VH-VL binders against q9nrl2r1430to1533. Designs and how they scored, part 147

Target 1, 104 residues: q9nrl2r1430to1533
Amino acid sequence: GGVHELSAFEQLVVELVRHDDSWPFLKLVSKIQVPDYYDIIKKPIALNIIREKVNKCEYKLASEFIDDIELMFSNCFEYNPRNTSEAKAGTRLQAFFHIQAQKL

## First folded at step 11 (VH-VL)

Design F91 (framework fv_nezutatug)
Fold by ESMFold2-Fast, scan of step 11:
Structure F91 (fold): chain C 104 residues (1-104), chain A 125 residues (1-125), chain B 107 residues (1-107)
Amino acid sequence: as target 1 above (104 residues)
Amino acid sequence: QVQLQESGPGLVKPSQTLSLTCTVSGYSISSGYYWHWIRQHPGKGLEWIGSIHRSGDTDYNPSLKSLVTISADTSKNQFSLKLSSVTAADTAVYYCARSEYDILTGYHRYGMDVWGQGTTVTVSS
Amino acid sequence: DIQMTQSPSSVSASVGDRVTITCKASQSISSYVAWYQQKPGKAPEPLIYDASSLESGVPSRFSGSGSGTDFTLTISSLQPEDFATYYCQQFYSTPYTFGQGTKLEIK
């Protein structure tokens, strides 16, 4: 619990950020570049937001952290058709996340 | 300075396999994002053949179906195209190219920023 | 597949002219467009990525704009070295597709 769990979350977020498939997920999708995104995606999230929540100790349970990461991937697959660069990056990064999350 | 250079025999007989290699210098293939093959038929526009992600995952133009294979050899800093069962319609200039992240932001740049000079392939007996 | 249609297919212009080339996608592709310049016998040279971002070393007279389905490449004051064929390309989904090209010719 507590400090040790937050250190594990911090390490995992850093590993996700450093992954070459993190680019669709580093920051919130731009409303200017993608005007319809926020009409379709009602709970936007990105790695920078998740990282900030980890640093501010806003996750009370490991499941809440995992839920936010999975929401990020779910948003990607909901908005982006399967043959897009975003969807392909999301598929690979999600597989990487599932392997790393086994250590939690 | 990153440089890409295509190489291959230049002449391929109908029904055989076209094999081309792209040699990358000044940059590691394993540090890249996507590596692409593009071709241009005489007097025509550009056609994307396929790409390989740094992980080894490949994407191919469905119009070329199962005829195309792209692979990478990180130890030689090369990636290659194999196009099987070629016909005269495969006569073209073949280019290799890189797409990359914006290094400062880490975001995908949505463009091919470095191209090889191209190699001419003629399919003829 | 996403089709990219360029207009015009050819344009004749004089040095100093403002030239605009358009590219239309058959479906919405966000800003995932690149533009290339190709001179006879040469490989394509990148000009614009992500619809509006200028590639390093490209003169500031080149600019790109657009999102969704409609994209434009503008040359604000045409120079002699700008006579070439220009291609747009979408990076939204595979297969990545190019426009048919716009040939910019001396008037």
Scores: ipSAE 0.016, ipTM 0.712, lowest interface PAE 8.1, mean pLDDT 88

Design F92 (framework fv_nezutatug)
Fold by ESMFold2-Fast, scan of step 11:
Structure F92 (fold): chain C 104 residues (1-104), chain A 122 residues (1-122), chain B 107 residues (1-107)
Amino acid sequence: as target 1 above (104 residues)
Amino acid sequence: QVQLQESGPGLVKPSQTLSLTCTVSGYSISSGYYWHWIRQHPGKGLEWIGSIHRSGDTDYNPSLKSLVTISADTSKNQFSLKLSSVTAADTAVYYCARGSYGWDAYRFFDYWGQGTTVTVSS
Amino acid sequence: DIQMTQSPSSVSASVGDRVTITCKASQSISSYVAWYQQKPGKAPEPLIYDASSLESGVPSRFSGSGSGTDFTLTISSLQPEDFATYYCQQFYSTPYTFGQGTKLEIK
């Protein structure tokens, strides 16, 4: 089918995915590659899951959408030490998100 | 305009390391999201080997048990596969492929190399 | 790992027939499915991405549908050039996995 105008949440997710610092967040962390991740992180989430929720109209309020994005960043900073490339990417992407989220 | 071309030896001895290179033309590796290696055993289906993100981060199929290394050389616009300790079971056609840009990066492989046949034999 | 199971494994059909190929995921994968066509001796070519989006240049007789665990590729009016093996693939989680393939032969 054809794609028409994107929702505000979908447009923001697309902007996040296109950002150079999105690479740690595009998909869920593999249990096999990182076995202790799911012992530490109890509510895993990634941009692909958030987009699925947007497409299913699961976000009633902008605050629910923002909470899921913030959970994603919180998980990153909880698992990854501050000096890692993952944490540095997360810091820059989160700042970008906060600027874009002002439009919501 | 985007083209991918595999290169490497067609015959590898058991226990040695298989080394393949994918040369990308018409597009910069640093501009794309993901670059993948996929193989197909004779008369069988497709198996994803692994990928490298433009940042250098890698994902590997766990069934290959740390035998795989994927690397990129952006100055040559190439990415490469090393598969160590090969056996006859690694005989296959090997493909490199691009994951599409942006949100579609893991939705489909939009450009594939022609494939290179690798035989593992003494 | 997410298992992708295709049915049927092979199908023989006549020109003009409607052909359907199904793909089942062992767990919910939303719309993260692509379909490929592979002709003998050639690399796979993308047909459909995101379960239902048609690739540029692919004839309109091809369509995809489904979400969650059940996905279908449909060819509404089979043509001789459609002789090929068709594969589904999930992109929801690594390792990315393919169905075993469906070989389409023209009667």
Scores: ipSAE 0.007, ipTM 0.571, lowest interface PAE 13.0, mean pLDDT 84

Design F93 (framework fv_nezutatug)
Fold by ESMFold2-Fast, scan of step 11:
Structure F93 (fold): chain C 104 residues (1-104), chain A 123 residues (1-123), chain B 107 residues (1-107)
Amino acid sequence: as target 1 above (104 residues)
Amino acid sequence: QVQLQESGPGLVKPSQTLSLTCTVSGYSISSGYYWHWIRQHPGKGLEWIGSIHRSGDTDYNPSLKSLVTISADTSKNQFSLKLSSVTAADTAVYYCARTRYDFWSGHYYMDVWGQGTTVTVSS
Amino acid sequence: DIQMTQSPSSVSASVGDRVTITCKASQSISSYVAWYQQKPGKAPEPLIYDASSLESGVPSRFSGSGSGTDFTLTISSLQPEDFATYYCQQFYSTPYTFGQGTKLEIK
């Protein structure tokens, strides 16, 4: 990646955070609120963690950034049954991401 | 590199339970999104039987829901179909297939299929 | 259930012809349609996904278009290996349904 790619990652994360369906993804899932989450999900991630990685220049390739975002959605669909508000929000936000990611 | 292979009895008697297994090679079932069973009656089109999400949640064709069970065994990297109370109408080629979420399109489709196994229901 | 209706049920064509196959959904399914090719005795193989995206390894003479309820598969210049049965499928909601198939045969 270059500075141009890093700027694009920041812009995309901001758009995801501002989306109405971002609420399940803003922060890591709370063990207090969801006690079995970390028994099932082995690679937890959230938008705040991804944004920190962008700010620290940890993504060298667009594919690495995309992989982390897709991992976030994959975790959502793995933990949450399809009929949940979380899974429905994840489906809509992922579709939005795919459109925006075409700019990368 | 990812391969799916159906296995089970080629001949089943009416009223028995048909049991088929799909063995997945070169890919982990727990890494996929959905795993499907599809059948094709002689000379006819394709009929979706049902699917299992990697979480274990199942969806069945409503026309078959009371007769169908799909399950997965992650330790063996297999998923299976049980179809109860079979009749001659269940004679078909049975396929298993993988669905992954296409990142660029956001679309589910069946990108890898097994070769199919022929099942004849006859006394 | 969403019904997928294909037309024509059969089409006879010659090598080099432009062939179009249509698929109509009984309700709006956005772009959640895929197209498959099936040769006798073989499993279906994907050609197109998300209405218009070409599967890797599929020749560029195949293309898909449409959204909502009306979808088309086009073969711009038919080749001998293209004689097969073609199916559309919707992935918008369960049960996932296929069209009845279009048999493409030599004229």
Scores: ipSAE 0.000, ipTM 0.562, lowest interface PAE 14.5, mean pLDDT 86

Design F94 (framework fv_nezutatug)
Fold by ESMFold2-Fast, scan of step 11:
Structure F94 (fold): chain C 104 residues (1-104), chain A 123 residues (1-123), chain B 107 residues (1-107)
Amino acid sequence: as target 1 above (104 residues)
Amino acid sequence: QVQLQESGPGLVKPSQTLSLTCTVSGYSISSGYYWHWIRQHPGKGLEWIGSIHRSGDTDYNPSLKSLVTISADTSKNQFSLKLSSVTAADTAVYYCARADYSLGEWRYGMDVWGQGTTVTVSS
Amino acid sequence: DIQMTQSPSSVSASVGDRVTITCKASQSISSYVAWYQQKPGKAPEPLIYDASSLESGVPSRFSGSGSGTDFTLTISSLQPEDFATYYCQQFYSTPYTFGQGTKLEIK
């Protein structure tokens, strides 16, 4: 996208990173701590990777940026049962994202 | 290559505003990700004051509340700290520091520090 | 705020010793921990970022480990220049709190 669109992606990622519920999403899941994660989740992603893609201008369209954020939430809900702290954090952060994404 | 240098008054009177500047050389402020202010009271440990992201977004230590402001001036390649209504408790060595990314991943740590500037708050 | 507690607060050691310093977070912080070395009258020098990644130019005798709440800095064979105060810091959430410091002294 354009310069304004790129600025909007960076602003949104910063807001997501700063949110109290971002903790499951800041970095890729550790293979050492969660060895079966990468057997279940085929397209791992995290906010640090998305932010780097924004900084390297790898998103051509807002839909591509939104797709990566949604993939992150989808991975969370696929791996983590609904009653876990990870899934609950993901549910709240995703709702926050949907409100903020209206600005894109 | 990258160097950070703090500057400002060595002595500040109680109730006044402390203003410090960090001058960055060998690197552009807009190319870095986070720029931090840290202080150390005499004989004590380190205290994080706040940071500014390259986007201009700031985070402050809640213990300093509305007393702290961090800003950046990309044209001068500097970022600055203002601490209002100072007291003797604000006597400390003040450091500026950079946090950056490596190998396409965000690094969590401050990799370049200034030498520190001593600030005494006294009448 | 996340509290970072270092153990021990001070340690006396001899050149050639293996020294370990522990840092405990009051809540899980993944691997978002850095370690710094500070000599009297000097600025802190970065040692470790992301809990276990060695900063450029730091000797290989330094290593970091841990995830979640428990983190360790190890010096495998202490050298004379290693006598200093060591600090951990969490970068999980603001404020980015430091441990109280561990002073490494000559025995």
Scores: ipSAE 0.008, ipTM 0.574, lowest interface PAE 12.5, mean pLDDT 85

Design F95 (framework fv_nezutatug)
Fold by ESMFold2-Fast, scan of step 11:
Structure F95 (fold): chain C 104 residues (1-104), chain A 122 residues (1-122), chain B 107 residues (1-107)
Amino acid sequence: as target 1 above (104 residues)
Amino acid sequence: QVQLQESGPGLVKPSQTLSLTCTVSGYSISSGYYWHWIRQHPGKGLEWIGSIHRSGDTDYNPSLKSLVTISADTSKNQFSLKLSSVTAADTAVYYCAREGYTWNDHRYFDLWGQGTTVTVSS
Amino acid sequence: DIQMTQSPSSVSASVGDRVTITCKASQSISSYVAWYQQKPGKAPEPLIYDASSLESGVPSRFSGSGSGTDFTLTISSLQPEDFATYYCQQFYSTPYTFGQGTKLEIK
């Protein structure tokens, strides 16, 4: 634990942000552009929020960090139909995450 | 408790359109991810027919060609299946189901209707 | 389409026996497998999701394992209420597909 785990979280978030398929996940969904999103998704989250939580040392365990990343993907698949560019990007990015999470 | 209940005619003539409705109680269709239709031919296994997302987007089993239409009526909290140009091969028990969703993206059919028997005969 | 092949198609067993049912996918599907139990005249009921996660309310004698292409459902000590047909299903991609079923019968 401790600092070594936080360093690994920072590295993984940076790799996710830099991935070509991160575009649906960089920031929270716009309420103006997608007005029904927040009626459906009760625990919204995005990579910028997760990054800030990592920087503020809010994750005490690797499982808490993994839970937030998985919640982000879960929200994507819950809102977006399977054939959308968002869902396809989410599927590829989640697979990449699972490979990288072996570092944790 | 949440319940799914299929309803529709038990007997359909060949070449007609089979229409089935799934009524959802205790839960809003708009709160779910995907809602599905599955059928089981006599003495055989399970066959996925198709699904509808709460947004209205649909996905169908290619083996059923363009003969399937799934739709939702949120005012009645129902979703429905129409299968056109039926033949004896469409005789089956038809189930509606909810796609269960967990925080870690583990999906499965977590809730099923009791099933409704449909016989296609003249 | 992803094909799911179960074996055996039927198995005869006695109360107290350990029973294993296998399921093979025609391509890698990670852990996106669920198992269902169906009794005559009834709808299928979920037992296992994500290959190894036990559905709430399901007895601990049921367990699932596997990843990639090979999956197993195990009943560690068979009870009278367990005689039923069991199905595996992949949730990796549409069209969703099921195994052909395994009928568990009284010996």
Scores: ipSAE 0.000, ipTM 0.576, lowest interface PAE 14.9, mean pLDDT 85

Design H1 (framework fv_iluzanebart)
Fold by ESMFold2-Fast, scan of step 11:
Structure H1 (fold): chain C 104 residues (1-104), chain A 124 residues (1-124), chain B 107 residues (1-107)
Amino acid sequence: as target 1 above (104 residues)
Amino acid sequence: EVQLVQSGAEVKKPGESLKISCKGSGYTFDDYWIGWVRQMPGKGLEWMGIIYPGDSDTYYSPSFQGQVTISADKSISTAYLQWSSLKASDTAMYFCARHRYDFESGYYEYFDYWGQGTLVTVSS
Amino acid sequence: EIVMTQSPATLSVSPGERATLSCRASQSVSSYLAWFQQKPGQAPRLLIYDASTRATGIPARFSGSGSGTEFTLTISSLQPEDFAVYYCQQYDNWPYTFGQGTKVDIK
């Protein structure tokens, strides 16, 4: 992305991080606490990694940024059963993201 | 420019408390784990523990659990290592390091940036 | 806890020569192994991660190889600035552990 797109990506990541439902997504799932996660999820990602990519200007298109956020939610729903706190938080945060992403 | 700056050298007596610091700059402090590593005089490197400043999630090496407290204050981009009661055996160089993940071709973890170290000397 | 053992403890070489450093893990760490360089009075510097991937800015004369339990760091055509202590570190299992180091001395 351009300069204005990068500012928009940064603003959106900040809003996602500040959201009450961001806790499962702030950092990569701990291999120390959840060792089987990386046997199931082959493309792990989290908000801290996405923010680093934004800060290093690694997203050239809004679609690339959106794809990484969607991958994050997809991983959540793949690993976590629907009735878990993680999956419920992911569902609410994804809905918030879809509303905010309309500004991109 | 990523930088980790540690507090200055300390000379203490057994039984005294101490808190040393590691200040990050040039990156989003909340988004990277900070690890603490001990190096005793003439010896190699030992992992003490790691903390994620964004949510204060902390893991200790079993040999350091209960011996030290690791904390962080994200409002001033600073991580801390603290002793309630120092022992002569705590004499060492203490390094902080930023822990990074890399997943361009897989999942990898490593220390990419290090502080300059804080020398702690504990003697009677 | 995974124990990392490095050999030799000390290696004396002349500038322009090749140095080969070994690191052995007490159990498999796959390729989750990093190499660090430490000069007197300085913090460690990352050289290699994922057993063989050079970190940004690290000269091509540094190369890593191995997987499982046996790893090697090779420094071809040693330069004066390469005389230091080298540590291997596994990050497969917690607690992460370092080898005891290999000192590369000028001769």
Scores: ipSAE 0.537, ipTM 0.847, lowest interface PAE 1.7, mean pLDDT 89

Design H10 (framework fv_iluzanebart)
Fold by ESMFold2-Fast, scan of step 11:
Structure H10 (fold): chain C 104 residues (1-104), chain A 124 residues (1-124), chain B 107 residues (1-107)
Amino acid sequence: as target 1 above (104 residues)
Amino acid sequence: EVQLVQSGAEVKKPGESLKISCKGSGYTFDDYWIGWVRQMPGKGLEWMGIIYPGDSDTYYSPSFQGQVTISADKSISTAYLQWSSLKASDTAMYFCARHTYYFESGYYEYFDYWGQGTLVTVSS
Amino acid sequence: EIVMTQSPATLSVSPGERATLSCRASQSVSSYLAWFQQKPGQAPRLLIYDASTRATGIPARFSGSGSGTEFTLTISSLQPEDFAVYYCQQYDNWPYTFGQGTKVDIK
C-alpha cells in the first residue's frame, strides 16, 4: 500500500526527470525568462515540485499524483503553441508517462 | 535534514584565482536553486547570482555579471563560486543559500537554508 | 532593479516591549517578501516569507504584514536573543534585492 505507492511515485518521477524530453518540466518556468507565464498559468507545477510532494508524502491517492503530472502537461500545452519545442517535448513525455503510469 | 556546508576561509593576494564551494545534503540537490550572497565587512547582504543544478541554468545580478562564475557539479552535490582574478574589493563573507518549495503559492524563490559562510580576505 | 528601503536604521527596545520594523519597495512586489534575522558571526535566518507566513520553528512573537510596497515586521515581546540585524528581501523579480537592514539593540 502506502510504502509501495510512494516507491512507485518516486521511481516514476526519476524516470521522467531522466527522460530527454523533461527539460521544459524540471523546474517551475522562470519569471526571469518568461515574465508573462504566471499571468496566464494560474496553477504552475513542475517535476521538482512533484518530487518534493512525493518526498513529503503529500499524495494521499495515486489519482492526486497523476492529476499533478497531467496539470504539468496541460499547463505546457496551454502556454506553448503546438509547433514549439516545449509542446513537442511535452507530447512525447506525456506519452511516456501514460505508458509508465499503467504500472501504478 | 537539509544542510549546506561551505569551504573554509581563504586568504589571497590580488590577481590570484579562487574557487569556493557549497555542498548540499539531506535533499535532492538537482531540484533546488542555489544562490550566492555577498556581505562586505560591516555591510548588508547582496545577491550575486543563482544556479539550478539540474540543468545548469544560471542568472547573475547585474553588478556581478562578468565578475564571477557560478557553477555546480551534480555528481558531488556541490555548487561553486569562482574568480579568475581577485581584487581587494572582493574581501567579504560569501554565503550560499537554497530556495524552498511552497506548493500553496505555486511559485517559489525565497531562500530558507543557508550555508555557514566562507570568509575571503584579499590583501597585498 | 527593485530598491528595498528599511526604517529605522537602528531601533533600541527594552525586553518585553514591541518592536516594529518597516520595509518599503520602490515598486510593487505583491506578497513576495521575506524577512531574515542575522546575529553577529552567523548566517541569515529566515523568519517570514510571503509577507506574513512564519517559517518553521519561528516563535509566534514574530509576525509580518503588508503587501505591494509597504511591509512591517513586528516582534510583540522582544527577548534578549532577538538582538540582531533584520533584513527584508523581495523575490518578485530578479535580481532579488535586500533592504539595508535594521539593527535592533536591547536597551
Scores: ipSAE 0.599, ipTM 0.862, lowest interface PAE 1.4, mean pLDDT 90

Design H11 (framework fv_iluzanebart)
Fold by ESMFold2-Fast, scan of step 11:
Order: structure tokens, then sequence, then C-alpha cells
Structure H11 (fold): chain C 104 residues (1-104), chain A 124 residues (1-124), chain B 107 residues (1-107)
């Protein structure tokens, strides 16, 4: 029998999730902990949402997948001041993403 | 298909410890919150708490804080509800349920899938 | 905490008749309200979310309406399998809270 191979998008999402700096991005920002987040950020997204979209084959182009990842980082930098642990983690994870995305 | 399967019924005495389980399958377990709901005999539903298995982030309802411990083991796709010392008032049906998200709004939406329930009876 | 109050406590209806169930929140929950059905010995089943959206597989005879503090679940033509307890639940704020339930019983 055949082997079900992971898509390039799934492999990249798995690598992002496993990265030490993924903690601000694993799940949607909690309204419980951060009540004003959704007043400022109008297109929220997180790695668990992106992974579900990959698994449901919702990305038809690599650019659509890349746009969602970049939206996630853009939201982080819009909400969080530059000197926060969230912004620093986002900067490092985004750099890692740019290196890995060259393989797409 | 998405399934939540809970451990079997328990009969305990006051003062005993207990840990019941909820095993998820058919989805990426780490990516969805699991909540616990209590239903006392002949009564309605009470939200106890919720855990995100991917990072073990946990929130308790104020009435259950300190009364129970919620945990998860993502390596076996299983969430747990635990008592250190049971009371007769803990006699109830306990349900686990999966929380979903509003992708467009970014808010937590609702409980979409439920386990079959675990009946816990505590009597002397 | 947000208190959810359901009325009536019990509703007796004949098959084929309309059932209307009410749910009131002690403060606005916008449209972040779900309805669940529970039959004896079974887990709750999601019927409606976002006040008015039917969950997958739920028959068209079930409909939800309302926003803010006043919500209604309507069953347009009651079937034998619809006799159950119905719960509303808000998910606007922590802790999430359920109403006490309305039992829909056969007349």
Amino acid sequence: as target 1 above (104 residues)
Amino acid sequence: EVQLVQSGAEVKKPGESLKISCKGSGYTFDDYWIGWVRQMPGKGLEWMGIIYPGDSDTYYSPSFQGQVTISADKSISTAYLQWSSLKASDTAMYFCARHTYGFESGYYEYFDYWGQGTLVTVSS
Amino acid sequence: EIVMTQSPATLSVSPGERATLSCRASQSVSSYLAWFQQKPGQAPRLLIYDASTRATGIPARFSGSGSGTEFTLTISSLQPEDFAVYYCQQYDNWPYTFGQGTKVDIK
C-alpha cells in the first residue's frame, strides 16, 4: 500500500508549531485575558486555524497560505509594542518562517 | 469523524481520590479546547472549566476553582478531571465537550461535540 | 456571572404543534448564545449557535432568534423524537453559563 504524504503547507505549519517562539500564535488570542484585542485586530488568525485550513484543503495557492501566516505576524506587531515578549517571539518566528517558506 | 470517549462509571466513598478521562479522536486534539460540564441528578448543566491541550492553558469556573484539577496528555489525546477528596455532593454525570472557534470573529463560539458522560456516585 | 433564565420550566405540547421556549440573560450577550437538546440518558446535542444558526444535521423545524438579553427557540411542528430538555448557554463572557432548562413533554 501507499503512504499518505504530508503537504508542504502541513509540514511548514508543524515546524512553526514546534518552534520555541510559537507560544503567542498557537491559538486565537483569549478575550478572557486580552479584552481589547478584538477591538484593535479585525482579522484574527492563529496557527491552529491555519492548520485546519490546510487539512481541509482550503489553500488553492501558496500565496494564500503565505498571506495568512503574514497576517498572523502583522496582527502581532500591530497589537504588541516592540519590546514585549510577544513581539520578540514574533520577530524570531517570522524570520524562521521566511527561511522555511523558500522551500514552497 | 470527531469523537470524544469518556471513561466508565465510578462508585466511590467520601474522601477517596478519582481521575476520569476524555479521549478525543478524528481531529487534531492539540488544536481545540476541551471543557468539563457537571450535571447533578435531576438538575441542569454547570460549566466547570476548560483546557487547551496544546499548551495546557486552563480556566476554571469560579465555583470549581480549587475543587477539581483539569489536565491533558496530548501524547495520548486525553483530557482529565480529578478530585483529591470526593464528597457526596460530587455525585453527578460529568461530560467533556470540544469548544470550537469563530474563524471570522476570532472569538470562542460553542461546544460542538460531546462525550457520552461519566456517572460518578459518591456514597457512604 | 451572567445568569441565564429559561421559561417555562415545563411545556406540554401535542405532536404536530408549535413549541416556543424563552431564554433571558441578566446582561447583554450579543448573539453569543447556543441551544442544546438533551434526552434522558444522553449527552447534550448542539441545535443552534450564534442565536439563530442551525448546527449541521439539525432539522429545519428548529429555529432560534433574538439578541442582547432575550432569546427564543421555536420548534414549528413537534415530532415524537423532540420530547427532551432544552438548555440555552451564553458564551459571551466568562464563566460560560447555562439556563436551568425547559422540559418539553408530551400532552
Scores: ipSAE 0.586, ipTM 0.858, lowest interface PAE 1.5, mean pLDDT 89

Design H12 (framework fv_iluzanebart)
Fold by ESMFold2-Fast, scan of step 11:
Structure H12 (fold): chain C 104 residues (1-104), chain A 124 residues (1-124), chain B 107 residues (1-107)
Amino acid sequence: as target 1 above (104 residues)
Amino acid sequence: EVQLVQSGAEVKKPGESLKISCKGSGYTFDDYWIGWVRQMPGKGLEWMGIIYPGDSDTYYSPSFQGQVTISADKSISTAYLQWSSLKASDTAMYFCARHTYDWESGYYEYFDYWGQGTLVTVSS
Amino acid sequence: EIVMTQSPATLSVSPGERATLSCRASQSVSSYLAWFQQKPGQAPRLLIYDASTRATGIPARFSGSGSGTEFTLTISSLQPEDFAVYYCQQYDNWPYTFGQGTKVDIK
C-alpha cells in the first residue's frame, strides 16, 4: 500500500532504504545482538520507524523529518567507533542524505 | 487496515514436509518483524521465532532452533514456517503476529496484530 | 530464559465484579510487559503494552500496572465478553516468553 504518488518525504526514505549503505539503519538495533545499545542510546530510531511516521502523516514540518534522520546518524556515530563498518556506512549515507534533503 | 492472513488447516502424517504461510496487508510488510507462536491443544502460547522481512534477519527460540525454518518473501508480503519432517508432537495451532515499536517514548517491541491461526494435525 | 508465572490459574467472577490478575517474572523485565486476551477458537488480542499502556480500541475498564518483576491486570467491571484466558508476555529479552495464562470464567 500507500498513496497513488509518493510524497517528498516518502521518496527520500525510499532512496535511503535502497542505498547500499542503509543496512545499519533499516530497523532498530536489536537488543538480542547488541544488549548494551539501549543503555547508551536513549532516543533510538531507524528508517522503518521514520517511514511509518511519514505514512501516518506525523511530520508537520520538513525540519521534524530532517531532525529524525539526523538523530539516526547521530546515534550511529555515538555508539559505533569511527573505524567500524557501521560508522563508515553512516558517514556515506549521511552525505547522500544531505544532498537529497536540499530538495525539501 | 492491517491484516495478517494465514493459510488453511493441514492434516499430515509423520515424516511429511509442510510449509504454512502468513500474508500481511495494509502496511509496509518489509518494515515489521513477523513472529511465529505455537499453541498445543489445551496449552498456552510459545514463541518459536521471529523474522524481519526487509533483510531476512531471523531469531529462533532455543527449543525451536533446528526444528523449523522461518522465511519470508518480500515480493508477495508473505512469511513462512516450514518443517522438513513432521512429528505427532507438532500437532498445534500456529499463529503469526506482527511486532511493532513505540516510536514516541522509546524502544520496546510488542505484538499488535495476529493472524487467525493455522491448525496443523499430525497423526498416523 | 525469563520465566513468567501467572496467578491464579482460574478466576471465577460474576459480571460487574472486579477481576485482578497477577504476573511475575523470574528477573526484572523493567516495563517491557504485555497482556493478551484469548477467547476459544480465536487468536490472542493485545490489551496492554509497556506494562500500563492500553492498546488502541481497548476499553477503559482494562488497566495494567507494575514494573520490574510484579505486574497486575485489572478489569474494573467485568462484562460478559471479558470471559477469556489472559496471558502476560515479556519482551525485555529473547526468547520472549508468555505466562501460562489465567482463565477468567463466570461464577
Scores: ipSAE 0.558, ipTM 0.851, lowest interface PAE 1.5, mean pLDDT 90

Design H13 (framework fv_iluzanebart)
Fold by ESMFold2-Fast, scan of step 11:
Structure H13 (fold): chain C 104 residues (1-104), chain A 124 residues (1-124), chain B 107 residues (1-107)
Amino acid sequence: as target 1 above (104 residues)
Amino acid sequence: EVQLVQSGAEVKKPGESLKISCKGSGYTFDDYWIGWVRQMPGKGLEWMGIIYPGDSDTYYSPSFQGQVTISADKSISTAYLQWSSLKASDTAMYFCARHTYDYESGYYEYFDYWGQGTLVTVSS
Amino acid sequence: EIVMTQSPATLSVSPGERATLSCRASQSVSSYLAWFQQKPGQAPRLLIYDASTRATGIPARFSGSGSGTEFTLTISSLQPEDFAVYYCQQYDNWPYTFGQGTKVDIK
């Protein structure tokens, strides 16, 4: 084998994906399940998109990576009422992210 | 390089079960939808369904709901298309395809890479 | 389901000529339309996505245009390797649907 190296951004995305509360964020919100989502959310994003951007070396600064993760959470809270399972998962995953982002 | 490799040709009798495969490599398999497309002899292309391997979220085209099962095993980067009981009308070429995202236009999807196809022949 | 209709069913052209293929959607698909090329015994090959964007490695002679319900694929100077069946596909709404195909053949 070859040597596998993980960037700090890739490691953090892997940790977010593995988290129990990642389910609303793994992939872009489906227009099939949520047809009005794209009428409300102007800049959709998800962990799979962020991971591809990391793999293509599109983040030049840690702040750009953090901004995309925060946009993902902001979209969640904008679309989903506070008491939904999506908003609750987003709140817990965002708290986890803030702890892990200290490594960046 | 991104590659989708499908299992080999199958010759079956009506009533038999079958499971064909599509193995992805060169990318993070869990992060991209995989779709299945049927092409009957001399006919055009038909979407059968799509699956997201990361969470097994699956959508079937209405005409294929209940006719086939789409699944994925992310531990081996493989998607599957399965019949419990084949019919002669299932004779076709079956393709798998991977979607990608258009970051430039707002993160919308299209299908960029295709497997080579699996020919399934069902005859008595 | 959105029905995609391609015309003509067959198009006979000479090498070096322009080929124009049409695709019509039964309802608006905005710009969420792709064009594929398929040669006998081969998998489809993506040519155009988002109605007008060429996929990586696709020659400049292939161009797409249109939005809403009316779309066109143009091959400006047909090469021998371009004789194939061409399919349009919408990805605006599920189920994703293909047109019936246009066969481009030698005159």
Scores: ipSAE 0.568, ipTM 0.852, lowest interface PAE 1.5, mean pLDDT 89

